# Designs tried in a protein design chat: miniprotein binders against F-BAR domain only protein 1 (FCHO1). Part 8

Target 1, 248 residues: F-BAR domain only protein 1 (FCHO1), of Homo sapiens (Human) (o14526r1to248)
Amino acid sequence: MSYFGEHFWGEKNHGFEVLYHSVKQGPISTKELADFIRERATIEETYSKAMAKLSKLASNGTPMGTFAPLWEVFRVSSDKLALCHLELTRKLQDLIKDVLRYGEEQLKTHKKCKEEVVSTLDAVQVLSGVSQLLPKSRENYLNRCMDQERLRRESTSQKEMDKAETKTKKAAESLRRSVEKYNSARADFEQKMLDSALRFQAMEETHLRHMKALLGSYAHSVEDTHVQIGQVHEEFKQNIENVSVEML
Below, E stands for the ipSAE of ESMFold2; O stands for the ipSAE of OpenDDE; V2 stands for 0.75 times the mean of E and O plus 0.25 times the DockQ between their complexes.

## First folded at step 4 (miniprotein)

Design t3 (from T4 with E36L A39E F46W)
Fold by ESMFold2-Fast, scan of step 4:
Structure t3 (fold): chain B 248 residues (1-248), chain A 81 residues (1-81)
Amino acid sequence: as target 1 above (248 residues)
Amino acid sequence: SPDRIQALDRLIQFLREILELAQRGDPRTLELAIDLVNELIRLMEWAAERTGNEDAIRRAQEALDEAIRAVQELRDKLDSG
């Protein structure tokens, strides 16, 4: 598998946003495929109706003339072609149902993905917050150290020196806790970003596999119909050959 | 500033105390201690830059060299298990 990790890191998580945007285009492409197949089905239905009309024209030919058997051959062939295209219309309508069913499952997966993205963005916010606390706790600790030394230089009471030492130790402990929170937030952020990258890659690959399978079904339906049309044409040729030229 | 020189001395002392604690810690506390030591190194560099005192800067450099070696030894120990 190719790996999305390098593209998550960018100023203000630009890479993450770009990859997530790509993932969100998935359901749009699924809808677009359904729309395309629907238009294709309409073409087939229109052709079927036109062929049925053409068949009616053949049926209105002169019934008692020497050409009458050939009008029947045209009528039968035209009816069968109309049926082939109507059957393709129905196959395409069934395929649209498959596309829409996949779309519904895709939306469920995307809902879970959105929840995970929110969790990842929450980790970003936590890390950002803790990152801002570190400079403040550093400065506080440094100020307490400087204050303690100022009091020593001023020959202050032992009680005041003890208080300053206690404040410095508390500031040091605060700094330690701020570093621990940063480490925890950073580790959580890194893990969630990696998990998101792998999830986005898996979703994109799964989507592409599903779309290819649906296109394969489309291709198979069209190919199957072309085979049936070829059979109708072979029957047409045979039916012409079977018409007798005897005038008795 | 005399106050900055003393702050640097306190940072050196705190760094040495944390390094000693890190050497005695378990793997979880060791990782956190290493990160805290790295933060203290940054603070010492900041403080040293602003003292303008040659002796204080030299003492800070000696403490930083000791800390860098200690952190490397601790990381090697964690890698070896």
Scores: ipSAE 0.000, ipTM 0.185, lowest interface PAE 16.5, mean pLDDT 75

Design t4 (from T4 with F14Y L21F E36Y F46L)
Fold by ESMFold2-Fast, scan of step 4:
Structure t4 (fold): chain B 248 residues (1-248), chain A 81 residues (1-81)
Amino acid sequence: as target 1 above (248 residues)
Amino acid sequence: SPDRIQALDRLIQYLREILEFAQRGDPRTLELAIDYVNALIRLMELAAERTGNEDAIRRAQEALDEAIRAVQELRDKLDSG
């Protein structure tokens, strides 16, 4: 292989390795998303439990007068908030299951990708082997041509001339076959590299699309909970206002 | 004690709101709502004992019975899947 061929293949292999490394980061990011949501769910669950506990404290030492309804308003509001955050905890736990399910599907896709990568690397090895054969068969052909020309200039037998011609013709046929093998291996290599690049791009795009959808579900769950929390606080204000004060 | 009767009526209304809110959640939300209702039932029993008013005691008991029925209905609906 010439220096140019070695450099060209090195760059192609390096580019392939860089793209493949990026693709392999996909499952890692899926796991990291699941971990993030799990920690977020724990925060919500902790808030829910703390708020439920606070509600019990709000009920201590309540007198049975006009002031008593205000403690009930506090208790009800606190418990509704606890329920809002517990519901978000559950929604986030369901989302974790969706993320993990996607992760399992992704692993199957990556297993197939790995098999195709092996096939692509095999094509690289085949091309490398054939590329080394081509210069050797070309040199052999040239040497046979030179030998035939030398014998023609020397006083030699017709039998020796015929042998040289036969060797040159065989070398020519060998060179032709080596060129055909090189062209075939090159086409296979180029096709597999292109297929790999397109597959890697499709996998990255599909992964980004899935991650965006999962984040969208996360955002929707949080938004729904914030709306419910807003309603709880609005009800809290209304319930305070609705506590009757007897006019003197 | 008209204010005590009004407070009990308000507790019943708040109980209904809590249970309606919890119905939209999962089994964990329902468990929390059941715990809250049980705590409220206990508070209403204590309030009834302290009032000594026959009408207030009757209303408290009616509220407790309604709360118990509501909790049982939600649990049965959840268990039916």
Scores: ipSAE 0.000, ipTM 0.117, lowest interface PAE 25.0, mean pLDDT 73

Design t5 (from T4 with R10E F14W L21W R24E F46L)
Fold by ESMFold2-Fast, scan of step 4:
Structure t5 (fold): chain B 248 residues (1-248), chain A 81 residues (1-81)
Amino acid sequence: as target 1 above (248 residues)
Amino acid sequence: SPDRIQALDELIQWLREILEWAQEGDPRTLELAIDEVNALIRLMELAAERTGNEDAIRRAQEALDEAIRAVQELRDKLDSG
């Protein structure tokens, strides 16, 4: 199971960055898979071509007499091995097409994700800004209240009292607005963070499912070829046994 | 199987590519081209047999007939040069 929720509530939005970084690695891994299979297909193709050429050494043009039937057995076996590896080459080439098609689909999904991430990062910046203002607004309001209470006890002029009251009232309104902005920014931040976490989790799970399916196809193709190679080898042994050693 | 038919089609493509290379190529490479064509002819015969598909076998037979004719032309060119 995923640990997305735990990462998302990390300090300084570390969880968001960690999850987004993982999501961004998806398309890279898809391309790396295609590159791996492409190189693997080239190996198989090279082997096939080399085996086909090697079969010529077992041709009837060189050996004469009693050994000729055994060279024929070698030639047939070599050609069949060449075919097994060529068939695998073709299967891997088709799998590369499937990987690349998935990659194109993945890139479209990632483009949409990037646009939504910008919105989430904007919410983070808004919350950060408001979070810095709230303590300052609270401190200013408390200082204005203390000043007004001090002036009241000192029996200062009515004009000075009115000024202090006005300042306190303005500080109270500023604090109220800062609290409202904080509450709104926090709610927006929490919602967008949750939405992003769920999206990142869904994207990673979908990617893992696709990668597993593609690797499954790779494994099946390789396994089928190994089975066929084993059958070619058994046939080779039987054909050797069938060559008569009786001479007149 | 579909994979065997695709492998046969790939061999037919390899054969045509080698024949094109041989026809346009340097006389010094002609002997190597003839050797590669002969190896592919044997491999294509085996591949066609393994497909069990009548249409694929027919395409292979057509390509084989073309290849045998082309090899004769390449041998004539080699013998004349």
Scores: ipSAE 0.000, ipTM 0.263, lowest interface PAE 18.4, mean pLDDT 77

Design t6 (from T4 with A7L F14Y L21E F46W R50L)
Fold by ESMFold2-Fast, scan of step 4:
Structure t6 (fold): chain B 248 residues (1-248), chain A 81 residues (1-81)
Amino acid sequence: as target 1 above (248 residues)
Amino acid sequence: SPDRIQLLDRLIQYLREILEEAQRGDPRTLELAIDEVNALIRLMEWAAELTGNEDAIRRAQEALDEAIRAVQELRDKLDSG
């Protein structure tokens, strides 16, 4: 979703661009997961409320007659199913809190990531400054050398020759300092670009691991509920069988 | 931020300067010069994104389009030999 993605693809650029874009999508996927779980929790809560209402119908069934024990079996089973789905709703609500807590920590990490990108921009400003000095220092040194050579050919006084030599040595030292500053600034810039790429990669890997763990918790909560539902159903079948058909 | 806009404008100038040096440079170091320009292109894209100013982004995009075309020309020369 960045403006550079569509127009600025080259082989060396593609990796950095893709990783940075993916990093920016991380918080969006975390929010989307929370939204999905919230909708799923609402489904469970709705089922629980509907089942509890259905249980009341079983309770209001004909209390007099042969079928009264079977209505009680339906009521007990319906109440237990409502409870299973309500417990899942609570587990999913707790998971939403975990997802949102992770989202908050993710935003802090992303803020630091943006600060690192800003640091890289600062390194470019330094590199730009020293880069402008290098051509000037080179030109000055060359001009001093040419001037010294001209004076040598013109049989100039020793005093003027010494003066020209001093100027050339000063220009050489200035050029040397400019080269050292340029090399240092360039190395810093290149290192920061590499560090950013490695950080983006690590952030994406960490995000994927966190998302997998959260989905694992979701799966475990659903599985536990399915086991409980199965036990409720088995108990329901046993309770039906236990109703006696023998009359006095 | 005004400071960010000024930094982006300076980065555009730096990109053009490095590109000119690459164009007049030694063929033996041309690959390294292309790499340097490409690194600056990426950085400029990030700087424009962070600036959030449409006029500054437009100027950056024009400079980036120019640089990308120039890099392709330099790469074609390198490949042709």
Scores: ipSAE 0.000, ipTM 0.166, lowest interface PAE 18.9, mean pLDDT 74

## First folded at step 5 (miniprotein)

Design c1 (at its last look DockQ between E and O 0.02; V2 from the best seeds 0.00; counts 0 for: pae O 13.5 > 1.5, pTM O .677 < .8, placed apart)
Fold by OpenDDE base, look of step 5:
Structure c1 (fold): chain B 248 residues (1-248), chain A 83 residues (1-83)
Amino acid sequence: as target 1 above (248 residues)
Amino acid sequence: SPDKITELKNLIRKLEDILNQAREGNPRTLLDALRKVAELMHLIIDAAEQTGDEDAIMKALDALFQAIRAVLELRDKLLEREG
């Protein structure tokens, strides 16, 4: 038995409430992304400051002796690294602003969809209410038909038959009205449910595209900084080699 | 008619299959699954109506709601893995 089939038949139609709650998770994920990028930016800033301190330490190195030129190489490289990480910090801070701006726009979009979700939920409630009444109306009609048929078989008086027929007719009309209400409520629910599902899909697709774009910007900023850091490392190697030749 | 009930059961099974395929999918696969769910909603409702059985209609509606719930749960699980 499929996992799906066993769980299907017990719980109240809370599906739309779940949809509504899930739509609210979009802005939460955006906020969490902003928080993550903020923490990364803080780490990069801390590292930048630490490299700047390291540069100062190198500047305090003994100015005398054959090792003195190497302290300058350490200073310059540490300063350049500090600048690279500081630039990444700035880029990430700007990205956080973009993430937060998107989060605000998303919240506005979700508020507009809320009215439709509520309308669909109301349609579900109306349908549920009518669906509960329909079996009773059907049972009442069937009972009246059976009673009328019984009276016909018993050769009951025409006056009693006419009364039974009148009751059956009224029960039939009540059933008809119940069916009409059910069909109307169902049609309204179906339309609203489909519209809401399509809108939800469009919102999620748009959300994922934006999140992907933001993540792309994050990755690009980190990559660019790593390229620059790599250049600083190569320059450091070259400078060490140059000092070694001069000492020879 | 027995045939219409069978049709309804088959449509519900298709819905289940779509959701099962989405379990191991990426967010895009989940969106595709959601789209297919939405497309099947009308067909399931129509099939249920054709049974003339109010219980079958209500069961079909319940199935649709549960399917939507399942898609949402899968989304949340995918987001937890990416986060």
Scores: ipSAE 0.000, ipTM 0.193, lowest interface PAE 13.5, mean pLDDT 78
Fold by ESMFold2, look of step 5:
Structure c1 (fold): chain B 248 residues (1-248), chain A 83 residues (1-83)
Amino acid sequence: as target 1 above (248 residues)
Amino acid sequence: SPDKITELKNLIRKLEDILNQAREGNPRTLLDALRKVAELMHLIIDAAEQTGDEDAIMKALDALFQAIRAVLELRDKLLEREG
């Protein structure tokens, strides 16, 4: 057995179930991420609409007096903030599509996992069948040994002792063949479980890599918006300064 | 199939009970315990397939995995005495 196979069989080992649960949780995690991003997109859209309303208020209710240029600065800033958050809403909606597309790919992986479970059950069935042979062969061998020792204690004829020895030899050979069948079936089962474990490990690693990339896209989109908001704020400050100079 | 899943759970519990008893037993009872475990593993495989439920099948597979590990340990005890 390989080093990996030996660690797969460690303490508190629900090996196959643990790895299978990891793969099964992937689609759940993908849906939860999509839901989270969807809620954030709703927040951003609400903010965008509120800023657009504020901009309209600044343009509709302002007299044309001395302070009209200041209210125009508020209007422009509010419009630009609304656009920043609308753009983020659109980026998050596109990201949701990417997350859901990845979720569809995970369904293909789940189907392959089901097929491998069926194949693994076939290997378990073989091992179970040959496992029934071992105790029967062991019992027969022990009974033949007991019979041989009984005849030896009774000082039985050489003919009867030779016959008992032949029966014991046959039982020993049958036991050896049963052990060989068991070891072969065990090796096949362990190889099948190892192959499944390696496949589940690879699927988990791929899942984590994809999720990390999706989270990176989320972080980048938010960062871009923060940069744009900062630019709007700087422009706002400069426009206020220009109005103050003009009013003197 | 909830009644099939209940049947499977009962079989798995019985397997665990037999394995626990075998771990405490002496060598003269190990052959009987191995026979009972092998028979029960066969019944669990059949019952798991009859459920048609993938989660139940996976839980049964893990129980069978643990049983096979225990059988290997019991086999080692038998081979030690034969040697």
Scores: ipSAE 0.013, ipTM 0.384, lowest interface PAE 7.1, mean pLDDT 75
ESMFold2 (binder alone), look of step 5: mean pLDDT 79; pTM 0.708

Design c2 (at its last look DockQ between E and O 0.02; V2 from the best seeds 0.00; counts 0 for: pae O 11.2 > 1.5, pTM O .643 < .8, SAP 71.315 > 70, placed apart)
Fold by OpenDDE base, look of step 5:
Structure c2 (fold): chain B 248 residues (1-248), chain A 83 residues (1-83)
Amino acid sequence: as target 1 above (248 residues)
Amino acid sequence: SPDKITELKNLIRKLEDILNQAREGNPRTLLDALRKVAELMHLIIDAAEQTGDEDAIMKALDALFQAIRAVFELRDKLLEREG
């Protein structure tokens, strides 16, 4: 039975590296979110500036003729839109600061967990080492028992039987010590694994809650701005209707 | 005792079910699986030890290690998808 051999404990199968890597993705996702919001803020700022330019273009319209009042409507609406997008830019920039601050807090928490990961990895290595010795100790004990039984059946001299018994007792003691070491290493690993797993789970859940809250804040800021933009469009429509009535 | 062997078999099956659930391949499910594996580990070992059968103990240990290995394989697959 090829038990806990090289196949389980190979350099690549560090169990806690899994947990550690999963936890490392937290700060990465936070950074990616900040980058995404930053790009959105840049787009909104660019749009705001473009609307401000459009307002200037409208202000340069011919002040003469029946269409002149409509240029003022375009100017006012373009300015209001520029302000709406600028306000969203500001809100998003503030949100980026919050995201980055959270990312820094995560990194501090992750550094504290690193010590626990290392400690658990050490426990795994100790358990691996002891688990490899246990089959050998068992085999040695069984071989000594079989040898002693063989000598008993052959009606061997008492002196030879006493020697065989002494060897069997020593093999039994070695096996017992191997079992005790294994049980100790196992218990330490179990405790550390459980504690680390629970902590990492709690960290991940907390992270997901924070990310959800940040996304909620993003969505709310965008929605509020869209409501304001909608109001500007309604005002624009009303102003155009009013100018049309005055021109008739 | 036959009852402890049955208990051990049931715990091993529960472990297998947890591993199968972890195949969904998201980090949260993986962490949850690891937590549940850790919780079952003590119960499996205790049940195995109470059988007084060394072969049962070894089978229980093998099952645990297979479970841990499977979780690591799932990790590696997840890391390959994120990389």
Scores: ipSAE 0.000, ipTM 0.266, lowest interface PAE 11.2, mean pLDDT 77
Fold by ESMFold2, look of step 5:
Structure c2 (fold): chain B 248 residues (1-248), chain A 83 residues (1-83)
Amino acid sequence: as target 1 above (248 residues)
Amino acid sequence: SPDKITELKNLIRKLEDILNQAREGNPRTLLDALRKVAELMHLIIDAAEQTGDEDAIMKALDALFQAIRAVFELRDKLLEREG
């Protein structure tokens, strides 16, 4: 058994329940991520609408005034900023769809976990049945041994002694078979537990990788917007510099 | 159902009590404890499946895992002692 297996079932391990509940937290974490991204998308959309309104205000300035060229610079910059944040809103809405699609896949994983629980209960039922067999088989064997010794002390005929010996041998073989069944059931249980633990661990690792990838997509979308905002700001500064006092 | 969950919790508590007493026990009580544990495992399995409650089933399964490990240890010691 590996280091993981020893810690899973030993005193240090929290056991099968702990791994199952870690897997169960996957849908909760996925919903929390979707809710977070949804709130960020709302913030970005609100900002986009505010910048579009500001652009409209800039275009409502007096068209014949000497300040008109600078109002146009404000209008263009405000429009471009609104578009930057609208694009981020759209990217975040698409990302929410990806998160929800992953949530659907997690439902299938949850159903597989339920099936593992049922399969493990079946293995426990087999082991509990075999565990009851051993005490009965041992008691029967001891009773046959005591009967054989009683008949020997009573100076019983050879025929009766042979019958008692045969019964003792049958009881011994039954006991040996019961021990073999117990050892086999124990091995099967241990294998099933190990397989389930490895499966739950793999499910949790896959979940964490997916969540990390979704967070990476979020970070990339925000980074792209930061770059675009910086470019809009540099254009704004250049456009202001290109407006001379003589153009006013 | 809530009534079945309560029955399950009581069975698990009884299982834990028997295991604790078995750890203190002598050869006479070890065989009795093994029989009681095996019988309780059947009752706990039946009760757990009848609850339909996933959390209750998982708690029952954890208790059964602990009981099975204790049974393995007690069985091996008992058989080695007499075999």
Scores: ipSAE 0.019, ipTM 0.427, lowest interface PAE 6.4, mean pLDDT 76
ESMFold2 (binder alone), look of step 5: mean pLDDT 79; pTM 0.712

Design c3 (at its last look DockQ between E and O 0.03; V2 from the best seeds 0.00; counts 0 for: pae O 9.3 > 1.5, pTM O .693 < .8, placed apart)
Fold by OpenDDE base, look of step 5:
Structure c3 (fold): chain B 248 residues (1-248), chain A 83 residues (1-83)
Amino acid sequence: as target 1 above (248 residues)
Amino acid sequence: SPDKITELKNLIRKLEDILNQAREGNPRTLLDALRKVAELMHLIIDAAEQTGDEDAIMKALDALFQAIRAVAELRLKLLEREG
């Protein structure tokens, strides 16, 4: 049993609304990304400030004695770490601006699509209305045909037969008009639905590409900072070794 | 005609197959699936109309809307995996 065959019957035609709703989530995800990056930037800034305080603590170390040069190594390394984290904070803050700018552009694009959505929904309503009338027009025509055939079998007067024929012709014409209206409404719906669906999918693809690019920039900024932090750690290690040699 | 109903069922199955193939796809795959769905729209509606049954027509429309919903759901799942 095809998953589609049994489950499709009886649910409201909400497919279009679901698609449109999913597209509307794009700006929300962009905002959430900005919020996440903002929190990370705040953490990095806090850490930078803490490292700066640690540097100051090191500078308050006793300037006398053999350990004094080591306090300077701690100070210098702490300052460099503070700068690394501060630079990351700056990079992330700039990235947030880019994310928010993209979010604004996305909202403008979505607003333009609203007219298309309304037009498509209107076409669905028109099609639904015509589809409900079509069976009635068909039934009326069939009833008139049966009445005419009954009168023919009963050998009714030619005048009554002519009257019945006229009614059947009118019913046939009404049915024809109903079919034409249905076909027109169907064609309009189909075209609008296709265009809207393709546009929404293209918007989503574009959105995902932008989001990936923004995440790439985030990852790159973090990675670069970690490389710099690694260098500070190596320098710290080397400076300690150098101080040890000088104390000897 | 029974033959047209069978044709309609076959076309609906093709929609299902396309959507199933798109489950593990990327945004481009979903776009391609949507295009294929759109291409089947005419065929499904025409097949339904040829049955002469308005209920079949409405069922065809329902199937199309459900297919579109399924594509949207697949998109959402894709976003959840990439996010």
Scores: ipSAE 0.007, ipTM 0.269, lowest interface PAE 9.3, mean pLDDT 78
Fold by ESMFold2, look of step 5:
Structure c3 (fold): chain B 248 residues (1-248), chain A 83 residues (1-83)
Amino acid sequence: as target 1 above (248 residues)
Amino acid sequence: SPDKITELKNLIRKLEDILNQAREGNPRTLLDALRKVAELMHLIIDAAEQTGDEDAIMKALDALFQAIRAVAELRLKLLEREG
């Protein structure tokens, strides 16, 4: 284990499964944003229709006597408010299209994430293959050591002791090579896990950054409508003053 | 395959239990514990493949990573006694 690898996976690091899950859930967050914006668009459209209804009511009063100019002010203001909210509805509908288009691109991200899982599993399968050899190689080496010690205690011929020593040396080399293969496979697996975790983190960061940009577009659209409503209000006040002056 | 996922979870818990016992054990039992850990890691890899479930495989990969770190620490403990 390298110092960097231990720090990356330490107390501050998220587990591989947590990072994978975060990337997988990206389309869910996109759908939730689209649903929220869709509900807001419905609210704005309903408000627009209500204002258009008030404009129609004011039109019924416009031809009536002394107060006809006042009813015309209400009609104009109600029409303009209806248009402000209808325009926001349209902007939000366009934003929903942007959100859904991004959601479609996230399917490509999920495919890449699945490919990473398969590649990681392949590295684990390599580790599994070499790991299976360790207990057997260790047991063989220990058995050869016990055989050699038994023959030494029995004071057997030098020929038999040399033969047993050769068997022990061969078993020791086999065990050493098995440990080396295991350590190499383990290091490769650890590096693959680290690389995958970094890629999952980058994918999630890119997703969050894009979602933040979409929220910025939402905020901008609402702010523009707020400004327009304020302008309608100022015009309404001015038109009321004109009615009062003209009737005198 | 929830049945296979349950089997995998049980294997992972057994691995964690053995590792915890190995951290507290003496050098003689430590070699036997490391052998059991190696066998369990192999079984966990096989069981994870049999689930076919990406989330279960991810959990198994996390468990295997933690076990590899623990094995490295325990082998260092053995070498410090003999080396």
Scores: ipSAE 0.119, ipTM 0.554, lowest interface PAE 5.1, mean pLDDT 78
ESMFold2 (binder alone), look of step 5: mean pLDDT 78; pTM 0.696

